# VH-VL binders against Small ribosomal subunit protein uS7c (rps7): the designs that were tried, part 12

Target 1, 178 residues: Small ribosomal subunit protein uS7c (rps7), of Euglena longa (Euglenophycean alga) (Astasia longa) (p14760)
Amino acid sequence: MSTRKLQKRKILPNDSIYNSLLVSQTINKILSKGKKNIARYIFYKSMQNIEKIKNENPLDIFKKAVDNATPSIELRTQKRKKGQISKISIKTKLERRNKIALKFIINSAKKRSEKNIIQKLQGEILDAYNNTGAAVQKKEEIEKSKSPVNNNKKFISKNKKSKNKKQKKRLKRKKNIY
Key: E = the ipSAE of ESMFold2; O = the ipSAE of OpenDDE; V2 = 0.75 times the mean of E and O plus 0.25 times the DockQ between their complexes.

## First folded at step 4 (VH-VL; framework fv_benmelstobart)

Design s31
Fold by ESMFold2-Fast, scan of step 4:
Structure s31 (fold): chain C 178 residues (1-178), chain A 121 residues (1-121), chain B 107 residues (1-107)
Amino acid sequence: as target 1 above (178 residues)
Amino acid sequence: QITLKESGPTLVKPTQTLTLTCTVSGFSLSSYYVHWIRQPPGKALEWLGVIYYSGSTDYNAAFMSRLTITKDNSKNQVVLTMNNMDPVDTATYYCARDYYDILTGYYFDYWGQGTLVTVSS
Amino acid sequence: DIQMTQSPSSLSASVGDRVTITCKASQDISNYVAWYQQKPGKAPKLLIYAASSLQSGVPDRFSGSGYGTDFTFTISSLQPEDIATYFCQQYDNLPYTFGQGTKLEIK
């Protein structure tokens, strides 16, 4: 009996302040090789600053920011015969797409011009909350890619179905003429 | 208190378009997703689609060609429109609020009371 | 689409009994399973999410377990108010799909 095939994923506990798994996952995402206490401080301080600026629950603001940065699909590159490469779109579960949004927000925050990481993170979250900023731009690039790929694939399928309908219509016309 | 309430016609004739409205209270549509689910009498629940806080939608492929979900955040309303109704579409229609979290995913924490829609000539 | 096979379709038990309902997914869905209670003429009520997490306000006699493809829902000591139909749901992938339901009755 192989125990490796039965390995289970461990669920991260909720954070201690907001009782949110989203917050816990975000803190872990901020924590690259630093101390967890530093990642917690950065996140909570940015949330506190957001609350002061907006006079709203910062968790609600953060959830909306993540939603705004969450793409509706994932893009994959498929290697074709004869060395040709094509892109395909897949619809994955929301949790997986939310993790992509977190990556967009955190990576975009790091590239901001503010003086410290707390101000960079709060700024990117607020921009995403307003449906603007670099994280949302990355999501919109994926959304733009979705339309051409998916629409072309559907049109090919439609054309196959339409041929049968056209044949039936032609038969109906012939019956009426005779 | 968080509530969702479905409203609309209870009787629809075959080939007609169904329009149902979900009115929400106790939360903002700008912060939550709303789903539509239906249940034919004595059968399993069927997920129809979702409208995200952003106004984007996802539909069950089985219904996509005749289903539209829209919303108006200022009115606290989500609207389901389904074209070309058939007696097979007779069901109780529910709207439900999601709760999402990165590790626990996307599940329904609050449901409307449901509205029975009968499709009959 | 992911198929959710629920068993049994109906179940009779006495007050105080331990009741178990099972749900099998046609493919690995990790822990993305919810369990709902539905009383006649009423909307479903969320009891369990993420296979084993108890929803706020739900009595602790309700529990869930499982990972991958096999999931179990348990009522440790059946109460009269627990008479209902119970449904499992996967939310790992779109479209979300539900089990056929288990009708629980007191004998």
Scores: ipSAE 0.000, ipTM 0.469, lowest interface PAE 13.8, mean pLDDT 79

Design s32 (from b13 with heavy chain D98Y Y100D D101I)
Fold by ESMFold2-Fast, scan of step 4:
Parts: structure tokens; C-alpha cells; sequence
Structure s32 (fold): chain C 178 residues (1-178), chain A 120 residues (1-120), chain B 107 residues (1-107)
């Protein structure tokens, strides 16, 4: 068996301060078009502020916030004959659902009323930690929409297409990894 | 030193409720997931469920209607409750620390297991 | 649910032999496979995760490989203390599922 570089998913390293994959994933999610150093600064400064406010390990607070915002399922739209649309509940792996929680937290933070992004992020994290706030509300909306879970069926063709798009996007971002 | 230890009744009558406690040391339940897994004598391992840092849970659909997992972080304990036991539920029950999200890797530390026999 | 099928069900080998166990998933699970060792009367012990990553403290004679649906676990030079049952596990989707186990004996 030979391995090809293009067929392997690059392993995201743990962050340098907390040695946490979750933190690395979060920093990458904060990035839209900015420098990674700016995203790191925003995240680490929000964590430092949380530590001062709560006098607890801020990583533990952040992990609980993510867990509280993580939906138990993903919703998939299914088209029926005659244009009828229904929602199907699919039980996906935890890593994928954690990424959804991270999107909820970051997008909800951006919509907050605090003066700067650091304060917005720390506020949303603390709210989610307390099982409140906009991120947790988005998770609860998914929970309310829950139908019987399909544990053995994935969106196969869409998943393959999504993986292909992510691979192409990653290669383009990496500037010629071959 | 990281340890997990299961405790509870070793004999259960059909239709009764099983309650098992997993006592952990060397790590915080606020920072790790704890899973329950069982193994009938001579058979494969069977995943029952998990409790996350927040206290949220996921269960195997085969058991979801009669299975509850809770925890008390201050006591370092995770509790599995399973209703309506029958002889087919005879198994060694394990609690395990399987997914360490801090390091991005799956790491396991397992309890020693406790054999639960369901018989009249 | 994702089914994990192990082969063989039992295996006898001599000290120093290369031992190979295979595991097949009923659907694509990328690299989300772990391998465990279970000695009689003991809890399972993690050896390999992410199909090919060696757990800290585990001897380097143990290795894993595979991606998608077909996975292999290898002991490069069998030692007497390796007598055990070995299980594969997928953790791509809930519920987590295990293979039926391979019982390894030294002849």
C-alpha cells in the first residue's frame, strides 16, 4: 500500500498554548480573511479574560461551552415527489457536530452588542458555558426539530462532493501542496 | 495516576433496574467524556452511551428507552441506570475515558469492569 | 449501524511470527478505527487509534494501516505476552461498534 499526499487529509496540529485540537479548530474558524496571528490573539485574549472573571481553567469553560452548543444530530433536507420537502435527523460523528457548535458560537459572538470582538467572543463563550445565549438557542432549535435518528445513513453523494470541495479549497489555500 | 472503578450490585432479577457507579480519579469529569460499554460473556464489546463535560448524553438507540447516564463532578462519579433488566443483559459493564478532546486524540483508560448477572 | 467484521476469528502463531488481523467496515469510515488488546479477566487496552497511530507506551511491534473500509492490524514479531483477544472499533458514527474479536494463541 502506497500513500499519496493528495488523498490524505492533513492532520491539524494542537495549539501551542493549551495543546488542544479544539482550540486549533476554533482559531481556524475565527479566520475569514485575516492573519492567523490575529485570530490567535483574539481567542487567547478572550480566554485570558474568562480566566480572570471566573477564576477557573478557561479551557475547561470553553470545552463546556462547546459541548452545550453541540447538537445531538444534524438536519438534512429530503425532497419527496411533487416537490414535497421533509427534514431527516442524522446522527453524525461528534467532531462534525462540534464544528457546528463552533460556528454557532463564533457567528453568535459577531452579532453581540459588546464593543470589540474579544469581548463579544468571551461573552458568547460564558453564556454558552451557562447553557444560555444565542449559540445554545440555535442548538436547541435543532433539538426541537429532531425526528427519529437515522444512525446508518449518511448523505453519501453530498458528503463525497463536500469532501472534494474541501480538498480543492485546502489545496488552493496551501499554495501548491502536491 | 488515572483510574476508573465500577461498583454496584452483581446480581439483578429480571424486570429490576440496574444502577452502576463509576468512580474516577486522576482527572476531572469537567474535562473528559466517560463512556459505558458492556461485554456479554464470550461476545463482542457493545457501546451503551457517553456523558460529556456539560452533562449532555448520547445513547445507543438499542438502549435509549431504558438507559440513563448522569454524573456528579464533585463526587467524581458517573452513574448508569438501566431499567427492565433481562437475562440477555448479563455482561461485564465497563466505564471508560475514551475521547480526549484536549489532545485531539482518542485515549482510553478503562475501569476493571463489573460482572452483572441477571437471573431469577 | 456500521458493522465491523474481523478476520480471522482465531489464530495460532509462534513467537517471533508476523501476525495480521483484518477488519472491514460496512461503509466508509475514513481513518476512524481503533484497535484494542484484551487479556483474560482484564479490561481492553487501546493500542492503535486513527487507524495507524500508536498509543503512548505501546510497543512498536504493534502497527495499524488502512483507510475507508479495509483495515489491518499487525504484530511484527509476536511475543508471549501478546496472547489476547484483539478488537477493532469504528468511531466515525454513533453508535460506536466493535468487531467480534480475534483470539490469538501461541502454539
Amino acid sequence: as target 1 above (178 residues)
Amino acid sequence: QITLKESGPTLVKPTQTLTLTCTVSGFSLSSYYVHWIRQPPGKALEWLGVIYYSGSTDYNAAFMSRLTITKDNSKNQVVLTMNNMDPVDTATYYCARYYDILRGYYFDYWGQGTLVTVSS
Amino acid sequence: DIQMTQSPSSLSASVGDRVTITCKASQDISNYVAWYQQKPGKAPKLLIYAASSLQSGVPDRFSGSGYGTDFTFTISSLQPEDIATYFCQQYDNLPYTFGQGTKLEIK
Scores: ipSAE 0.006, ipTM 0.492, lowest interface PAE 11.2, mean pLDDT 80

Design s34 (from b13 with heavy chain Y106G F107M Y109V; at its last look DockQ between E and O 0.41; V2 from the best seeds 0.58)
Fold by ESMFold2, look of step 5:
Structure s34 (fold): chain C 178 residues (1-178), chain A 120 residues (1-120), chain B 107 residues (1-107)
Amino acid sequence: as target 1 above (178 residues)
Amino acid sequence: QITLKESGPTLVKPTQTLTLTCTVSGFSLSSYYVHWIRQPPGKALEWLGVIYYSGSTDYNAAFMSRLTITKDNSKNQVVLTMNNMDPVDTATYYCARDYYDLRGYGMDVWGQGTLVTVSS
Amino acid sequence: DIQMTQSPSSLSASVGDRVTITCKASQDISNYVAWYQQKPGKAPKLLIYAASSLQSGVPDRFSGSGYGTDFTFTISSLQPEDIATYFCQQYDNLPYTFGQGTKLEIK
């Protein structure tokens, strides 16, 4: 594709600076509804600062950061009859897994110690780009939770995105989530 | 000037390991995903796997036990390794780029393909 | 895995005819469909992405439509150079999967 700016998505348009859906999605996740101008400012300043630090295309840096924070699986919370809650590990659509990574990056950035949110976000993105930092740690934790369950009976989801290698997990009807 | 070119052996024996190199030009591996796809003679295309910006991968489950995809951005190369080749693996092998930005846009440029024959 | 069932498997039509090829996905894939043209001995060429978006440099006699599970590819006025096999492909879920192809012949 030579001219990616020619495509418009019906639900969420690409951002105006990078012509990127990923950027638009990220901006939407930074702040509450109605604060989109502030979220755009935060994101674009973070990207400008990253470009100055790395002297590389900041969109490429961000895309690699997102890939590093993208889990190979997702834990889903499902309700069963009578409000019983269970968690299962399934592999989902790549777009959904990428959006989980965006959540990890933004939430981890907010917890950082830098003086303002712009510096927090740029720091988390640079850490994720280097395959380190809290967002990548959260990705690693979710992948570790896929470990085989002990010899108990297990409930298996029929997700066709990957092999169903999970063992069945007995689902307790008590409000007991694990 | 945007090109992908598959290179490697065209004849392998059963049980051997196939190694194919996709050499890219006119674009950066930092900006595109690369997929491997094969086409057995007269049959449908089969997706083998993809390598992401980070170098992480996803594979088709049918092949994942014997399939490895790696890349070197500085060499503009993506490498497919497939172990334990069998005559059923005879196919034309393609690499293709995908502009991925939270969603794909189809595989817009493909290599010319290389026919790999698996025979004793 | 998402199956893409393409029909017909082969098709003969005259120059100037309207040609329609369909693909049905085994589950909802919204508009994550691409259509490719493949001539004998050549790599596939991307014609349509996102079900209906025309790839740059592709003549506008090619079009696509559909959403969810049912997708249509159309050549509005068949030309001699359109002799090829045509494939649909879904890119909603991994693994990506292709229709078995429609061989288009001109009579």
Scores: ipSAE 0.749, ipTM 0.878, lowest interface PAE 0.9, mean pLDDT 84
Fold by OpenDDE, look of step 6:
Structure s34 (fold): chain C 178 residues (1-178), chain A 120 residues (1-120), chain B 107 residues (1-107)
Amino acid sequence: as target 1 above (178 residues)
Amino acid sequence: QITLKESGPTLVKPTQTLTLTCTVSGFSLSSYYVHWIRQPPGKALEWLGVIYYSGSTDYNAAFMSRLTITKDNSKNQVVLTMNNMDPVDTATYYCARDYYDLRGYGMDVWGQGTLVTVSS
Amino acid sequence: DIQMTQSPSSLSASVGDRVTITCKASQDISNYVAWYQQKPGKAPKLLIYAASSLQSGVPDRFSGSGYGTDFTFTISSLQPEDIATYFCQQYDNLPYTFGQGTKLEIK
């Protein structure tokens, strides 16, 4: 019985500018390839721009944006017998749900059409603040899935169709060699 | 000065609905979560629910079917509604603020509380 | 729900004494613990947050420690004005839950 040593949750320190854990988590989410200074620059510059635009505390704006994008539930994949995968709705702690919201915001920002990542992030935060944008839409999609998944719609994972197509193609190729 | 103040009926009959209003001053509801907590006489504190910046809410599952929390940021008011009150619901009801950023910092300012008695 | 088991339920000490209250969580809650002081007929007052951070304006004779499941609240030198009931609270997970309280009296 592998005693999984309960990894002591490392406490992430608050950021130095806003004294916020939320900001620290966000910066870490923006972080790519270990370039923390760039992630900081992106976030803080976005916040500065937001402050100028709204003439309000950018942290409050960001907090509200995150809140707007925070789902009430989390969808988890459950493996059922015979390889069936089902999604179940679970109520997770608020911190976890907020982290999911951050993921939505950051990922949605990256997909925006603005010219640079700062503008993209700024745009997504502002949209989320206004309860709009792709991040909020993702939240809504999750919340709508609470509807009793009528058991009958076999979400046949596209991956099984691809594997079966590859296997069928391999079998057809073997038959044509003989 | 930062203040929260609970207001509403102090006497409720069984099966009736309790409505309490928390009026805040000195801060914006857009920047703080507001919690509702109650305390039966001589007993421990019990968390009822919270309203977030957006107006979204979370409730204690024990009260979810009976409890609704709403707010009006412009009026600086948070409202608690609890249906089907029972004598067991007799308690001092508090509202308290929380500055949350993925984790709470504790409830740093409380209202004075209002004693609600449920009796026939 | 996360249970917060607080001990002792009551305590009597003399002025100047060191007072210690403990709170045990039913699961790992990191440092998401607050301590409150409640005087008779008054609302709770936040003293400690994040298990060990002193709230602004609170005397430094109050302190907190702990991480994970075991938490401690300490008054280094008990003062007459410290007569109150003290509560621990977890805010790691919803619903937030409180300890049962410790009634502190002065001998």
Scores: ipSAE 0.548, ipTM 0.814, lowest interface PAE 1.3, mean pLDDT 88
Fold by ESMFold2-Fast, scan of step 4:
Structure s34 (fold): chain C 178 residues (1-178), chain A 120 residues (1-120), chain B 107 residues (1-107)
Amino acid sequence: as target 1 above (178 residues)
Amino acid sequence: QITLKESGPTLVKPTQTLTLTCTVSGFSLSSYYVHWIRQPPGKALEWLGVIYYSGSTDYNAAFMSRLTITKDNSKNQVVLTMNNMDPVDTATYYCARDYYDLRGYGMDVWGQGTLVTVSS
Amino acid sequence: DIQMTQSPSSLSASVGDRVTITCKASQDISNYVAWYQQKPGKAPKLLIYAASSLQSGVPDRFSGSGYGTDFTFTISSLQPEDIATYFCQQYDNLPYTFGQGTKLEIK
């Protein structure tokens, strides 16, 4: 026997067309000022347009676009005492990192130059699907920021590289004299 | 019918590279994830890595430096390559499919597994 | 890495018995737990996903429950074909990790 009480959670339902929780979450992120029917229309119309352009399942294209924009780590800021801050990288579950990718795609789409939001969204999704565009660029910036500085000591990398180059030049000059 | 089948060498010498192929049938690699898992004789399951529908990968950090997973959607194949094999890498190697949903479905279909023995 | 600890490591029960296996995660994993059945020489078979959802085709005598860090797997009326090793798995954080397994035998 178990006496443990399971708490009920509010569950976001899958969308009605693709039966996908990822799609429902995307529609919620497009949503502004409670206009959910407009957000649904924007997303589904973008998907229909993608299907016509690519002659492929638009859900598969969208999932690949999200995956291409998904960073391998999550960066979090931790507040230290006396106003100090530190940044840490963590390896969170794919779902949480996908949520970051959705923000990148939607925010990048809004900043595009196309005439309407449907064309902006479809354009950003197709760019991300091809591993290009602003959303993927934001993901690549996170990837670059995790480049291994296995030394937390404050070095000026330019100064260190310059020093190494000068050192190598001096060593080569000595060899030529001998 | 949905199937996955592992194939490759059953005997590998220490320091050699292992290459295993997972051939899938009944579903598209463009719509599913494929994981690689191993199990040393009499021990627990150990997750190695995954390749997503897009071709992106995630690896267990313990293996990341010597592990590569690739795929060819048109051939219905996923390939695991692991460098610098050691006797402790002796295990049955499995591939398994997964489907993205924020609720998660777990690894619902597995290959039969292939025993790889690492010895001189 | 998230550690998954199963108990018991082994158990013996009679046909018709209610069997319970537990799994504890070292940190909160919500409901991202799967349970697998493995018979000797065979691949694992998915029984339960999302802590409590029954996989299609799996008999309803198998069930799961739990949320957060504590999870339970139950066989309501043990059958001879249920002799196997059972594993829990978390899939909330990378790397995905498995419990050590529970070996189930008939008395």
Scores: ipSAE 0.038, ipTM 0.604, lowest interface PAE 7.2, mean pLDDT 82
ESMFold2 (binder alone), look of step 5: mean pLDDT 91; pTM 0.934
OpenDDE, look of step 5: ipSAE 0.505; ipTM 0.803
ESMFold2, look of step 6: ipSAE 0.726; ipTM 0.868
ESMFold2 (binder alone), look of step 6: mean pLDDT 91; pTM 0.933

Design s35
Fold by ESMFold2-Fast, scan of step 4:
Structure s35 (fold): chain C 178 residues (1-178), chain A 121 residues (1-121), chain B 107 residues (1-107)
Amino acid sequence: as target 1 above (178 residues)
Amino acid sequence: QITLKESGPTLVKPTQTLTLTCTVSGFSLSSYYVHWIRQPPGKALEWLGVIYYSGSTDYNAAFMSRLTITKDNSKNQVVLTMNNMDPVDTATYYCARDYYDLRSGYYFDYWGQGTLVTVSS
Amino acid sequence: DIQMTQSPSSLSASVGDRVTITCKASQDISNYVAWYQQKPGKAPKLLIYAASSLQSGVPDRFSGSGYGTDFTFTISSLQPEDIATYFCQQYDNLPYTFGQGTKLEIK
């Protein structure tokens, strides 16, 4: 067997079954201290059960579940301006937002009523895949928490002017290609 | 000892229904999945379908309209029924067990010996 | 359906030779590939699963590698008893599909 050459800087490796960084990140979030084999068993058994139920690639189902639970923004506390603390909506990297989705899925699974952790995890993943369930609900709570829009008439008028300018540019493009 | 063994008629006339039985030993049908695979003489293997421990089934779309898989856990038997047999259905038919491993997913770890079914008038 | 294209269709080699067979999937199947040995009149025998894992009881001269769409199966030092037809199979998605087989014979 040929082993992949190691990089100088340590990076979290892809998992051995799906060769997926997302899967490795998920297993690590399930992981209790010193119980990586148990975390792997729980995740892979849940994936296996999903494959049997849906007759589809379980990785694709899991990726869609994560996407459905991924918020478009992150809420953060802005460090003071003149001693004031405010909460603001920040657009962060997809990788960061996916980690939030993984946390929602795993924490929501733990709170489910099924008898064992495998069934809890598969149930939450399937709910999220169908755009339902507690993990997706947590994502929607963040979406609803977006900063309020300024009701100033000038901003609304400017937005319409901007759209009209973009539409005029599109019409000009269409004339050029006809 | 884990075994699977196919049994049934070796000769079928065109338009007749084929019924094959897979008898298992050394494991429970309530804990494992069983698949049917066939191989025409000198050709590649073709997956036909699976029966899950729950009794639910999935079939290859190419055969779905004429294929049924059932089981009886108490008898340790899985039954394949295929309607409207044609000479092109001449093949060795296998049943195989679906094994799950923590790191490796599902694969066929045990196969039956196979039974040759000839479709001829 | 996922197509498994296997090459070559046949090959001849001498005892002690390194033999390599390849298999290409029409789409990403991760590492969900098995390799089987089939002797005339016998059922297929599992040699390799998960692209590179050796089945219990199988000699270590057999090995597999690959991920995604391209997979290889190798016999490091061919023995007379290795004369058979070899098949790859994907088990990533239903329907499970197989390569067309490679017939191996000795010169």
Scores: ipSAE 0.000, ipTM 0.452, lowest interface PAE 15.2, mean pLDDT 79

Design s36
Fold by ESMFold2-Fast, scan of step 4:
Structure s36 (fold): chain C 178 residues (1-178), chain A 121 residues (1-121), chain B 107 residues (1-107)
Amino acid sequence: as target 1 above (178 residues)
Amino acid sequence: QITLKESGPTLVKPTQTLTLTCTVSGFSLSSYYVHWIRQPPGKALEWLGVIYYSGSTDYNAAFMSRLTITKDNSKNQVVLTMNNMDPVDTATYYCARDLYYDLRGYYFDYWGQGTLVTVSS
Amino acid sequence: DIQMTQSPSSLSASVGDRVTITCKASQDISNYVAWYQQKPGKAPKLLIYAASSLQSGVPDRFSGSGYGTDFTFTISSLQPEDIATYFCQQYDNLPYTFGQGTKLEIK
């Protein structure tokens, strides 16, 4: 296909400090309403603080934290015949599951009790690095919901409104497209 | 110099457990992923599983019930264990390195030479 | 699982010929395709990744293209050392899967 839409895909560059695509994706997920410099500051400052605390490469700590929060499968709701809905476990590419982990880490950080966002983020990253904390707990909830093979089937409530949100999320992530 | 080398038994009887070791050099297992891939004689490559720098693993669902991948960073070794071997499991087994964790690549830039494992009675 | 189907299964060509092999995915995999060269008794060697990116140290006569479900691998001017089996691989979703291979021989 030689459509203009496909040819104009943007490639998200690696960040300038760690030369890491994961870091760029994280900064973009912290970002709201075009405040990218603030998102960069928050992330890099949290990394600097982690380095001082652990006396280790903060990128390695962050990568391990993300990995610990990454679910082994992605749970998807599927509409069945006659309007029935079932929950299906699918094994998606690691990059997609990493984005789920990033969402868990960032959203869990925002709910922490520390007084500023930098301390909230560094605390959640360190907890995830130690395989603890709210982000890892969310991952474990997905692991518990996992359906190996076809032993048991679970149904969840209808959530058709989420499709528009998923599509809108994809469009907002045009900067993350290959 | 980046190298990977597979080692282990070349002959396995049906129902026995296979244990293969991949010894790496020139990079750290704490910074890279290592995959196991096999190839039956004259057939296509089959991806078996991966161990991430963190020690977390992902397996091909076809082998998950009998496959375990572990590692020891200090020894520079990754170990594949597969139980209940069958003649159909006869293949050359490779370990291979994945690129950097956060690059968009699950393609294998360096491979071991492979070790042929024959399963017969 | 995503199935990768290669065509042709084998082909013969002369030195200097332009050689093309194709790979079709059973579903949209964006550009997440790699191509490998495997010589008899040897491990595979990475040639192309991300459908069209040439691996460092690989001769520029090798190229790749495609997006979505249809991918092409090309050798612009076949050399004797290019005799090998070539495999495509998708890395869009687990498990990672390979094509059945294309055996290339010289006339």
Scores: ipSAE 0.013, ipTM 0.576, lowest interface PAE 7.6, mean pLDDT 81

